# Ledger of designs, part 4: miniprotein binders against q9bqp7

Target 1, 240 residues: q9bqp7
Amino acid sequence: VPQNWFPIFNPERSDKPNASDPSVPLKIPLQRNVIPSVTRVLQQTMTKQQVFLLERWKQRMILELGEDGFKEYTSNVFLQGKRFHEALESILSPQETLKERDENLLKSGYIESVQHILKDVSGVRALESAVQHETLNYIGLLDCVAEYQGKLCVIDWKTSEKPKPFIQSTFDNPLQVVAYMGAMNHDTNYSFQVQCGLIVVAYKDGSPAHPHFMDAELCSQYWTKWLLRLEEYTEKKKNQ
Short names: E, the ipSAE of ESMFold2; O, the ipSAE of OpenDDE; V2, 0.75 times the mean of E and O plus 0.25 times the DockQ between their complexes.

## First folded at step 11 (miniprotein)

Design Yx2 (at its last look DockQ between E and O 0.12; V2 from the best seeds 0.00; counts 0 for: pae O 8.7 > 1.5, pTM E .445 < .8, unsure alone 66.477 < 70, placed apart)
Fold by OpenDDE base, look of step 11:
Formats: structure tokens, sequence, C-alpha cells
Structure Yx2 (fold): chain B 240 residues (1-240), chain A 89 residues (1-89)
């Protein structure tokens, strides 16, 4: 049990977004403070085994591609991910007229991959918006808050390339989503709360993206794991 | 032990994620999970399960080289089956 237990859901917030659909999604800028990001917490609390596996993967990739080839590969993966998020933000933003969209951003296999998921996405509340959990002292930048199949979710978009994995992909994606949910649910900049998460894995070849829906129960389970990771991070920083 | 039960549950969750994503990074995690399964089998005094885990490690090494997502899914399902066998004891 976490020593510093805090609820993922805020009982003071109504489950019904009483606010009229904001005509414009929230985009709160990330303030670069001394406060750790969700990503930093997760990266610094990886197990020795997880670190070893990632290093083993990296060594194999370097053996296959060379050091310069691996750097180019990782840079390209990062760039593709960034462009994908920019394209999704453009697609999901009501203010961006189709005419201002870089047509080249929309012609990606990743965008093709997520088209069937986007059909089930509505009621966009936030895009690329910062969340802060003041009590637990962490920050994050969430990709999207929207309704998926009529359920309000924090949506996290991931890119995957076959056959080779990305070093940025971790099994901590569910922890990232619930960390954003818990922060948003207690961030004073948001008047609503979320009870569900969605991880969408987009594929470069345009094959149908895989949706990982997280209900309130599953989110609560991962929230406990997130709290333990946050405690471990905090302890590690006290000992440094 | 409570730690073992937690580990098994974590492994099952990762396996579900792996089966769904079909990513090669999943092979490295599957390798780790099978190693843990082997250690667990040895601790439980189940030599048949330990031997099966060793065979699966050899299969993963081959799959990492081949990069076949369908075979990875089959392997993940087999590991899930083995984990369920441990939980039922």
Amino acid sequence: as target 1 above (240 residues)
Amino acid sequence: SDELARLIQELKEYLRFLIELGDIMLLEWLEFLIELLRELAEELGNPDLAQRAEELLEDIERLIEEGNPEQIRKLAKEIERLLRKIDSR
C-alpha cells in the first residue's frame, strides 16, 4: 500500500461535465518548474531488469545499424511521433481549418491507422494540455481529453513501427495515463474529471490502430502502481 | 508470497499488453517474464514448469532474430497459460 495514498478521482467534482462543451479545447502551457514530469518519474523508477532489457535492445540495434545509424533511427522515430501528435492536434482542433493543415502531415500511415478510432472520438475537452498534481507534486502534458464511445477519457497516442520497437515505448503507458487522469482530476485549471483512459497505438504501415480502453476499475489499479513509483522516485531523490 | 502473487499479476498484465501490441520490445519483456517464471517454478519445486520456461526462452531467442509477430503472440499465450497454471496451485 502506498504510504502517501491519494485518490485518483475527485469526489468534489461532478461526473457530469456541467460545463457546456467548450467551443475550444483547453491548451494549458507546461510550466518548466522543479516539479518532476510523469515521464521523468517513470524513467527514473524503471527496474534494473527493465533497464537491462532496454540496454540489450539498444546494443542489438547498434550492432545492426551502427552507432550513427542508431542515432538516425532514434531521431527519425522521435520526429515521426512528433509529427503524428501535431497532425492529431490539428485534426481534433475545431479552430484549425482544413486549409491550414499541412496536407503532408495528414498523409502518414499513422494517421491512416487511427482513422477508425477518430470516428469514435468526440467532445474534445483538452489537447496538448498541461496537468499538475499540487499535492503529489508532479506535472504532465496530456495528449487529449475527449469522449471515446461516449465515455470521457484521457487519450494517449502512441506510435509503433514494425518490425522494430521504439526505445521510447514502455510498458508504463497505463501508468502515464492514470498519472495524467489523477493530476487533471485535482488540477484547479480543469472543472471536470475523467474516469477512463485510452491508449491508442498507431502503426506506420496504416494498419488499424489498437485501442486499449481503461475503465475506472483498471485505472484505480494502475493508480496504486503509479503512487508506488512516485514514492520510489521521491525516496531516490532524497538519497541523492 | 504476496510478492510472488504481485509479480504474477504484473506479468499477466504485461502479457495482455504484449499480445495486443505485437511489438518486438515485447519479446524482451517476454524473455524477462519467462526467466521470472523459471525462477518461480524452481522456487515452487516444479521442475516441469522450469523446463518449459527454459524451452520458451530458447523460442524467444529465435523469435527475436526472426521478428515474427504471430509467433510472439503464440508465445505470449503459452506464457499466459503457464502463469495460470501457477496461480491455480
Scores: ipSAE 0.012, ipTM 0.310, lowest interface PAE 8.7, mean pLDDT 79
Fold by ESMFold2, look of step 11:
Parts: structure tokens; sequence; C-alpha cells
Structure Yx2 (fold): chain B 240 residues (1-240), chain A 89 residues (1-89)
């Protein structure tokens, strides 16, 4: 159990948004900070099991592709993920940009994969937006805040190349979602809060994406695990 | 060896962690875990276990396409059971 438990929700904040800006999603810029990011906390607190499996997978891939082939593969995976997020931000933004919607950006299997999910997404409130937990002192960059089937969620978009996922980027996704949720709920840049999460796994071949909805109870369970990781990170930095 | 026994224990703990993450995350990792099981069985000289892992690999393509959470959880439980057989003393 965490020694310094803190609630994921903010009792002084409504879960209903105020009078809306005309459908322009928030995009708070990420600032340089001395406080840790969610990603850094999770990377620095990987279990020995996570590290072991990552190293075994890496060795297997290097045997199959060669060392330079593996480096090219991992670079391409990151580029595809970046292009996917760029395409989703464009699709979910209310602005019509005449000058350039890159048609090749929109022609990916990942975009086809999420089409049935996007039909259930509405009320986009934030895209690619920075969050900071004012009390616990950590930052992050969330993908999306929107309604999914009527529930306001922090939504995280993930890419997967079946059957050989990039292990590091997938491992702690529920912890990442709840960390962003807690940060947003305690960030003065936001006037509302979110009680639910959604993880959407999109596939390169265009196969239907898998959604994973996280209700408030499930989010609270993962929030406890996130707090333990944050405490572990803090202890490691005190001893260094 | 004692190092191999520690490795087997860590794989069991990791599989339980994956099950706790939920069916979406487990689906992404099942093929990777079955391949590790096959490699471990071959290193231990356990051909029956390696054969069982190969049978699970043939099933995984169908299970991924169907996306049935109950069948995916059953497959994860079978992988855990096979890991326990390796850990048997």
Amino acid sequence: as target 1 above (240 residues)
Amino acid sequence: SDELARLIQELKEYLRFLIELGDIMLLEWLEFLIELLRELAEELGNPDLAQRAEELLEDIERLIEEGNPEQIRKLAKEIERLLRKIDSR
C-alpha cells in the first residue's frame, strides 16, 4: 500500500464542463520542468521481470533482423506511432484546414483500424495536451479527452504490430492513463475533471481496434499502483 | 540451475501481471509469451512442453482474430499451468 496516498479525483471540481469554447480542444504546451514525467517514472521503476522480458525480446529481434535491422525496425515503429497520433489529432480537430491535410497520413491501416471506435467518440475537450499534478509534482502529455459512448474519458491511442509488439511502449498503459487522469484533475489549466479512461489498440493491418474501457473503480485500482511507482521513483532519487 | 529456477519464477509473476492488465494487453503479449515458453522448454530439454507450446502458437492466430476475452484468459491460464510444470520439483 502507498505510504502517501492521494485521491485521483478532485472534490472541488465538477465532472461537467463549463460553458464551452466553440468545440476547440485544449492543447496545453509541455514545459521544461525539473519534475518527472509519467514516462520517466515508469521507465525508472520497471520491475526486473519487465526488464528481463524486454531484453529477451530485444535479443530475439536482433537475431532475426540483425542489430542495424532492429534499430531501423524500432525507429519505424516510433515514426508510425507519431504519424498515427498526428492523423488522429487532425481527424478529431474541428478546424477545416484547406492548405494541407496530408492524404497519405490518413491512408494507414491504423486509421482504418480505429474507424468503428471514432464513431462512438464525441465532445473532444483536449488533444495532445500537457497535464501537471500540482500536489504530487509530475507531468505528462495526454493524447485525448473526449466522450466515448457518452462517458468523458482520458483516451490513449496505441499502435500494435501483431504479433510482435514493441514491449516498452505497451507495458504500463493503464498506469499511464490514470496518471494523466489524476494530473488533469489537479491541474489549474483545466476547469473540469474526468472519471473514466479508455485504451484503444489499433492494428497495422486495419483489423478492428480493441477498446478497453476503465470505469472509475478500475481507475482507482490502477491509481493505487501508479502511486506505488511514483513512491518508488522518489525513493530511488533520494538515495542517488 | 538456480538461475533458471529464478527465471521461471519471474516469468510466472510476469504472466500474472499481464492477466491483471486486462484482456487487451494480454492479447498483445500472448504470442510473445508462448514463444518464450517454447524457447525455455527447448533449453530445459523438455520436448513434450515444447510441442505443447507449438500447438498454442498455432491457436494464437485464430484467437487474436476472434478476440474472445474468455478464450484469451483460458489460453493465459494454460500458459501459467505449463510454467508451473517446468517449476515442479
Scores: ipSAE 0.012, ipTM 0.350, lowest interface PAE 8.3, mean pLDDT 75
ESMFold2 (binder alone), look of step 11: mean pLDDT 66; pTM 0.529

## First folded at step 12 (miniprotein)

Design R6a (at its last look DockQ between E and O 0.20; V2 from the best seeds 0.00; counts 0 for: pae O 11.7 > 1.5, pTM E .320 < .8, other shape alone 5.203 > 2.5, unsure alone 61.239 < 70, SAP 73.039 > 70, placed apart)
Fold by ESMFold2, look of step 12:
Structure R6a (fold): chain B 240 residues (1-240), chain A 118 residues (1-118)
Amino acid sequence: as target 1 above (240 residues)
Amino acid sequence: SPEELKKLIEEYLKFAKELGDPEMLLEWLEFLAELAEEAGDPEILKKALELLIKLAEKTGNPKLIEEALKAIAELARQSGDPEILKKALELLRKLAEETGDPELKKKAEEALKKIEER
């Protein structure tokens, strides 16, 4: 139970996009500022169990690959994730830049993995777009806002080399989604709001991606957990 | 390199010592023992064993004692260092005599048996 509860949804805002909105998705630029990002808040408030599991994984990889091999591995994973997000932005954008120069982006196992999900995605409203929660003072860069099976969602794309068939196996990803959702719903750059979230976990080998749909009730449950993490972060910064 | 791995393990031994949750602490120490065994470096194995012995001496938690006994017996059998083996054997005898838990006593007796067979 957070000390300063704040609603995830904005009752003064429509949850249906304006029909006269431009067909080009919003892409609000992320600007440097002093308020924390969602990912920074989550990283700085990891539980001891999360830290332990991450460190155990890291040390097993270093033992297997050596320190230089691990560094190369993690750099390559980061590069593949970046290319995956670039490919998805290009695929979902009405601009035709992908056809001429970036056909190699479509040769990723990750892109094959999400093809069945993309069939159910329509009505793209935002891509790689900044959000800021003016009242709670945090910022983020969301991947996508679009309809999934008829429900307008904040959609977050994740890459994984291991299956994550249940939302619980995605650890903090649901918190990230609801944090973006809450920020968007209270950001003056957006004229509409969203009540649902979607986490899509894509796999390197092209295996079918796992979608994790979050209805409004589930989003509200995770929103409470996000507020606790944000409070924890704020208390840590007051003591420094 | 072995030196870089040793330095990293030393950093995580410090981290493991500072953990407040006994279950996570034992999982971390078991991980460090596995890592030391995989590295094949006698100094890394010796440090992991010394930490497990020191943890067992500081605890009265039956679950910590059980996991420490398992780790100590395995590492002591593999180490070949007579000073560490003697220290581990003395600790295991002490813990076996002080326990009132039948299952823990059985595991301590099994660990003592493995130490004596080596």
Scores: ipSAE 0.011, ipTM 0.272, lowest interface PAE 9.7, mean pLDDT 72
Fold by OpenDDE base, look of step 12:
Structure R6a (fold): chain B 240 residues (1-240), chain A 118 residues (1-118)
Amino acid sequence: as target 1 above (240 residues)
Amino acid sequence: SPEELKKLIEEYLKFAKELGDPEMLLEWLEFLAELAEEAGDPEILKKALELLIKLAEKTGNPKLIEEALKAIAELARQSGDPEILKKALELLRKLAEETGDPELKKKAEEALKKIEER
């Protein structure tokens, strides 16, 4: 049990989405401060097993590609991910706020992959928006808050070259989603609450993306795990 | 291939040395044992362990040597390969005799006892 338990859901916020479709999605800028990001907390609290698996993968890739080839590969993966997020932000943004659509950003296998998911996405409330949990003292940048199949979700978009049909294969992504949910639900910049999460794994070849829906119960389970990771991070920082 | 495995082990040992975390070496060795078992080829494990022994002998980090030898000894016991066990024991004895580090000597002797008690 976490020592510093805090609820994921805010009882003071109405679960009813205010029926007013926000005409414009929220885009709160991330303030660079001393507060750790969700990503930083997760990276610094990886298990020995997770570190081992990542290092094994890295060494294998270096063996196959060489050191320079691996750097190039990593750079390309990062760039593809960034372009995919930019394209999704452009698609999900109201047309009037669309800067010059780089049509080239929309021509990707990843965008093709998520088309069937995008059909079920509506009521976009936030895009690339910062969240802060003031009490638990962490920040994050969430990809999207929208309705998926009529349920308000924090949506996290991921790219993969390999099928990830199971949520368990997404590693710490469920922790990231619930961390964003918990922060948003207690961030004063947001007037609404989310109870669900969605991880969407998009594929480079354009094959149908896998949606991993997280209901309130599953989110609560991962929230407990997130709190433990946050405590571990906090303890490591006190001992430094 | 054995050559690819050698390169992978060498890179991992280099990384483990840089991290200063010899426990990662144990986890790697356990993984290699699991892969060898899954492959159904005991010769793969034997070659991997032989390479690790050679690498342990060449490393300049006493702590890494100790942990590598312990891991090799444990895997040798689990695999039932008497040749690997013999090499591990010989290296542990050599380490215990030649090391100027009394702590390393004590740890090597403790590792030897654990191997000999089976």
Scores: ipSAE 0.000, ipTM 0.234, lowest interface PAE 11.7, mean pLDDT 79
ESMFold2 (binder alone), look of step 12: mean pLDDT 61; pTM 0.481

Design R6b (at its last look DockQ between E and O 0.04; V2 from the best seeds 0.00; counts 0 for: pae E 13.3 > 1.5, pTM O .702 < .8, placed apart)
Fold by ESMFold2, look of step 12:
Structure R6b (fold): chain B 240 residues (1-240), chain A 118 residues (1-118)
Amino acid sequence: as target 1 above (240 residues)
Amino acid sequence: SEEELKKAIEEYLRFAEELGDPEMLLEWIEMVAELAEESGNPEVIRKAIELILEVAKRTGDPKLIEEAIKALAEVAEKANDPEVIRKAIELIREVAERTGDEELKRKAEEAIRRVEEK
């Protein structure tokens, strides 16, 4: 149980964007500062079991590929993820885009994988936008805020080489989503809040992506787990 | 070493069961299947698929059992060792013959057909 609980939703804030919201999705710049990011908190609070298994995986990959081959592999995975996110931001932006650049970004199995999901996405309110929780002292960069099948969600896009048909198979991804949601709901740069989350897992071979919808109850359950990770991070920071 | 990896997998299972959290058990199933596939050691792979199904059965949760079946089928489809493939089919068939859940039985039979067509 967290020792210092804080609510994920803000009762003083509307859950519906009003007509005066900008027609262009929000893109709040991420600023480097002394408070931690969501991803840093999660990385530095991995369990001993998670760290051990990841280290063993790394050593096996180095044995197969060599140190230089492993570095190239990890760089390529990172680059593919970056290109995927750039393509999605371009696709979801209402602003006019050069067709040449869109064509280059749209040529991937990951983009083909999410096409059926994108047809259910509308009302884009934020893209690649910073969030900050001033009370809990963390920041993040969310991928997208939009309606999915009529429900306003924080949407997180992930790439995977293996199917992940259940939300539980996405490991810490639900914690990322609720952390972004909690921060956005208490960030003065946003005039509205969200009560739902969505994790979309896209596949390199173009197979249909798996959406993992998180209603308010599920978000609250994962929020409790996020608060525990944030508390653990804060305690570790005091001892450094 | 492979023995250290086996110990880590078993310790993670013990931890997941102590928490009693179905979400952690599902994460364990998928992690173990992925690591077994990457190990390239047929003995590790056979032990992993046996543990995955044993754990899923202990829960009595049809969703976890279905996910275990899918993990076993995926391992078998990717495996190059005929004995791993036969073991996976044997385990999945046992579920199909023993279950009273018609949807789970259908999923198990579908998984067997997919693996046999490899």
Scores: ipSAE 0.000, ipTM 0.164, lowest interface PAE 13.3, mean pLDDT 76
Fold by OpenDDE base, look of step 12:
Structure R6b (fold): chain B 240 residues (1-240), chain A 118 residues (1-118)
Amino acid sequence: as target 1 above (240 residues)
Amino acid sequence: SEEELKKAIEEYLRFAEELGDPEMLLEWIEMVAELAEESGNPEVIRKAIELILEVAKRTGDPKLIEEAIKALAEVAEKANDPEVIRKAIELIREVAERTGDEELKRKAEEAIRRVEEK
């Protein structure tokens, strides 16, 4: 049990979407501060096993591609991910705020992959927006807050070259989603609450993306795991 | 917890099987062996052994079977529990018998001998 228990849901916020659909999604800028990001917490609290697996994968890839080839591969993966997020932000943003849509950004297998998910996405409330949990002292940049099949979700978009049909195959992504949910639900910049998460795994070949829906119960389970990772991070930093 | 570790191992197995990637299955075998060793828990080690063998049996890949035998031997060598050692040896024998490969049988017998000499 986490020593520093904090609820994922804010009882002071109504679950009812305030009827004012903001005509424009929120885009709160990430402030550069000493507060750790969700990503930093997760990276620094990886299990020895996770670190080992990643290091072995890295060594194998370096053996196959060489050091320069691996750097290029990593850079290309990062660039593809970035372009995919930029394209999604462009698609999900109101048309009036979109200057010249780079039509080239929309021509990707990843965008093709998510088309069937985008049909079920509506009521976009935030895009590429910073969240801060003031009490637990962490920050994050969430991809999207929108309704998926009529349920308000924190949506996290992921790219993969390999099928990830199970949520378990997404590693720490469920922890990232619930960390963003918990932060948003207690961030004073947001007037609403989210109870659900959605991880969408988009594929490079344009094959249908896998949606991993997280209901309130599953989010609560991963929230406990997130709190434990955050405590481990905090303890590790006190000992440094 | 022991139960959380068992679940994590089983979830990773399902993932590795679904991907059908022999290299990922090898990584899984090694990870499960290491987790079992680090846990020091006889029940976790037993479950790890059973899962490693199940993967090796399902794939029928001689390389996976070899790595499974090696992983089981390593687990047995580090285990202080006689029951875990016994079970690992039993499972190494069972895997070796099923493959029909004489080289794998030899490797299994050598692994068993190393475990028994400890």
Scores: ipSAE 0.011, ipTM 0.300, lowest interface PAE 9.4, mean pLDDT 81
ESMFold2 (binder alone), look of step 12: mean pLDDT 72; pTM 0.662

## First folded at step 13 (miniprotein)

Design R6c (at its last look DockQ between E and O 0.03; V2 from the best seeds 0.00; counts 0 for: pae E 9.7 > 1.5, pTM E .627 < .8, placed apart)
Fold by OpenDDE base, look of step 13:
Structure R6c (fold): chain B 240 residues (1-240), chain A 118 residues (1-118)
Amino acid sequence: as target 1 above (240 residues)
Amino acid sequence: SEERLKKLIEEYLRFAEELGDPEMLKEWIEFVAELAKRSGNPEVIRKAIELILEVAERTGDPEAIKEAIEALARVAERANDPEVIRKAIELIREVAERTGDEELKRKAEEAIRRVEEK
């Protein structure tokens, strides 16, 4: 049980969007602060076993590809992910910002993969927007807040070359999503709250993306796990 | 503890799936099989077998499935518990039937034969 319990949901916020749906999605810039990011917390709280396996994988990949080949591979994976997020932001943004759509960004297997999910996405409230949890002292950059099948979600877009048909296959992504939810629900820059999460795994070959919907109950379960990771991070930093 | 071992197996699975490296998945399968073997606990072995199959099925990688079959066979060959042996054989058959791959079916049959000749 977390020592420092904090709720994921804010009882002071209404679940109903106020009728003033901003016509434009929020895009709050990430401030460079001493405050740890969600990603940093998750990375630094990996198990020793996970770190060991990752290092062994890295060493094997370097042996196979060479050092420069591995750097190129890592750079390409990062670039593909970045381009995918940029394309999604462009798609989900109001049409006026579309004049600079690089049509080449839209011609990807990943974009093809998510088309069936995008049909169920509406009411975009935030895109590439920073969230801060003032009490728990962490920050993050969320990909999207929108309605998926009529439910307001934090949506996290992921790229994969391999099928991830189960939410368990998404590693720490569920923790990332609930961390963003909890931060957003308590961030004064947002007037609304989210009760659901969605992880979308897009595939390079254009095969249908896997949506991993997280209801309020599942979010609450992962929130407990997130709090434990955050406590572990905090303890590690006190001992440094 | 059994619960700690299950958790470790699940963590390794998540990690292997996240990396999406077939060789990491192979190493994971081998690791899970070895952990199951060392535990000697039928429930741990059952869970390991289930997870190995689940991973093999999710990846759709014939090589991963092959390694899963071989791992299950190794577990069964070393198991003294008849229920573990039975379950391993059952799972090997199930995997072979689901994949529809003739080579995998052959490997499954060979693996089962090795276990039965024990």
Scores: ipSAE 0.017, ipTM 0.303, lowest interface PAE 7.3, mean pLDDT 80
Fold by ESMFold2, look of step 13:
Structure R6c (fold): chain B 240 residues (1-240), chain A 118 residues (1-118)
Amino acid sequence: as target 1 above (240 residues)
Amino acid sequence: SEERLKKLIEEYLRFAEELGDPEMLKEWIEFVAELAKRSGNPEVIRKAIELILEVAERTGDPEAIKEAIEALARVAERANDPEVIRKAIELIREVAERTGDEELKRKAEEAIRRVEEK
């Protein structure tokens, strides 16, 4: 039970945008601020077990690849993730005049992996858009807000190489989604709200991605856990 | 490189000590022993066995010390370098002589016999 509970949904805000809403998805710029990001909060509140398991994975990879090989590997993984998100933003954007379409950007196993999911995605409302929870004082950059099989969702795209030796950060994915939802639902830059979430795990080899749908009840459960992590972060800051 | 790997093992040891969790420490001991064996480098292996015992003794946890003795015995049983084998036996024997715990002494003596009989 968090000490400073706050609702994830905004009862004064509509689930449906106005018909006069812009045809171009929202893309609110992320401003670097002194208030914490969702990912910073989650990283700073990892358990000792999570930290140990991630470090063990790092050392196994260094044993297999060498120090320089590991640096190259991690750099390539980061770049592939960045290009994956760029490709998805381009694919989901109806406006292509702002950005040159890179054909190599679209040719990846991760993009192939999500194709069956993308056919169920419509009504894109936001892409790579900043959110801020003005009351709880945190920010984030959500990947996508769109309808998935008719339900308006905050959609978070994740990459995974197969096989995956360590799955420590996967259990924080639902917390990221609900944190973005809560921020969006209480951000004056957005005229609508969202009650559902979707986590899509894409695979490097092109295997069909796994969607993880989160209905309103599940989102509320994870919202409580997010509030606990945010509270933990805030208490650690006071003790710095 | 050899020196870089030794530094990483030392940093891992410091991290595990800061955790203060006996079960995580046992997992760390097993991991470092395996990492040292896979390196195939006698000097890295020697550094690892010294660090494993140093950490285990500092915790004061009898279960962690027993795990360290077992890990060192496994390293010595599979080692090709006679100096690594001798070093492991000497360190295990030192633990047996320092401890007032009869179960640890029995484990150490059993481990030494297994290594010497190979």
Scores: ipSAE 0.006, ipTM 0.278, lowest interface PAE 9.7, mean pLDDT 76
ESMFold2 (binder alone), look of step 13: mean pLDDT 71; pTM 0.654

Design Zc1 (at its last look DockQ between E and O 0.13; V2 from the best seeds 0.00; counts 0 for: pae E 8.9 > 1.5, pTM E .668 < .8, unsure alone 69.97 < 70, placed apart)
Fold by ESMFold2, look of step 13:
Structure Zc1 (fold): chain B 240 residues (1-240), chain A 103 residues (1-103)
Amino acid sequence: as target 1 above (240 residues)
Amino acid sequence: SEELKKLIELLKEYLKFLIEALKEKGDPELAMLLEWLEFLIELLKKLAEELGNPELAEKAEELAKEIEKLIEELKKRGDPEVIRKAKELAEKIEELLKEIEER
């Protein structure tokens, strides 16, 4: 168990947004500071086995594609992910508050892949919005807060070329979601809290995306693992 | 032949890593296990392509097929034997590599 345990949920906050919430989703800007990001914490606390697996994957790709081919592949994957998130933000924003996006931005196998999921998404409360955990001192940039099948969720959108039908195949993604959730629930920029998470894995070929719903109990289990990763990061920083 | 030697060395290093990881207490995460098994299949299929000996290539392909079957069992979540079977297959692959090197 973490030595500095802290609850993921805030008992002083409502589980539901106020009825007078604006129709425009929140977009809190990310401020540069000395506080570590969720992704930095996770990246610097990878296990020896995770690092080894990633290096072997890189070696395989370089063997197949060459050094230049691998660099181009990696750049294209990053660009596809960026385009996917831009398209989703445009789709989920009220058209009256954002300028229309180019039709080509909305054409993507990944966008086709998530169409059946988007039908179950409503009540968007935040898009590409910064979160900060004031007590635990970490920051993040969450993708979306919206209702999925009637449950208010922190939603994380991922792209993948390989099927990931089980939440266990999403590696650290559940930790990322609960870290954002805990930060949002204790961030003064937000007046409500979220108790559920959703990871949506979209596929390049347009195949149906896999949703991975996380109820409050599952979120609490992953929250404990996140706290351990944050403690490990803090120890490494003190010894530098 | 130089490509075959490099592939055998890579496979030996990978098997050492995999066997040690599977011996650890606190079972590996499912995502890691799937990635480990998928990479092992890729290496075995490439080994079978590089082998000139048909009998050895067939053994490598049979081992790849057994690992594909383990992945299907792993998708059912409830199979308690997948880790043990993965260790057994890794040891069989080490034996195959010794046989290849002797020839």
Scores: ipSAE 0.006, ipTM 0.248, lowest interface PAE 8.9, mean pLDDT 79
Fold by OpenDDE base, look of step 13:
Structure Zc1 (fold): chain B 240 residues (1-240), chain A 103 residues (1-103)
Amino acid sequence: as target 1 above (240 residues)
Amino acid sequence: SEELKKLIELLKEYLKFLIEALKEKGDPELAMLLEWLEFLIELLKKLAEELGNPELAEKAEELAKEIEKLIEELKKRGDPEVIRKAKELAEKIEELLKEIEER
């Protein structure tokens, strides 16, 4: 059991959306403070096994592509991911805020891959919005808060070249989602609560994306794991 | 020769990680050790293919076979003695890499 237990859900917030559908999604800017990001906490608390698997993958890729080829590959993967998120933000934003849609951003296999998921997405409340958990002292930038199949979710969009049909294949992504949920549910900038998470794995070849829905029970289970990672991070920082 | 050099460097880095892992005493280490040994077999097989010297290639293949046997023993017994054997094999691979660099 985490020493510093904190609930993922805020009992003071009603699950009922207040009747004013915000016509515009929230976009709170990320403040660069001394406060650790969710991503930083997860990266610095990786298990030795996770570190090994990543290093093994890196070394195999360097063996196949060379060092310069691997740098180019990594840069291209990062750029493709960025363009995908920018395209999704453009698609999910209200039409009036759509600057000139770069039609080239919409012509990707990743965008094709998520089309069937986007049909079930509605009621967008936040896009690329910062969350802060004041009590637990962490911050994050969430991709999307929207209704998926009528359930309000934190949605996290991921790109992959390999199929990830199981949530277990998404590594720490479930922890990232619940960390954003817990922060948002206790962030004073948000008037609503989320009880569900969704990880969407988009594929470069345009094959149908895999949705990994996380109900309130599964979110609570991953929240406990997140709290343990946050404690480990805090202890590691005290010993440095 | 450039591919061989890269493979030797990778093996050297990998052996350092393996030796460090073998110094830490704990149960989660066995599953990790198995994955490490499986990857070491893959690297030794690739080394054998890239080695233009038949005697050194044969030594690399023999070491790969010894590691395969060690993995089988690890899967059966989880015995501390297997960690000792893994260290001895790591030392033999370090010796092989030195012999390759000296030629």
Scores: ipSAE 0.021, ipTM 0.387, lowest interface PAE 4.4, mean pLDDT 84
ESMFold2 (binder alone), look of step 13: mean pLDDT 70; pTM 0.638

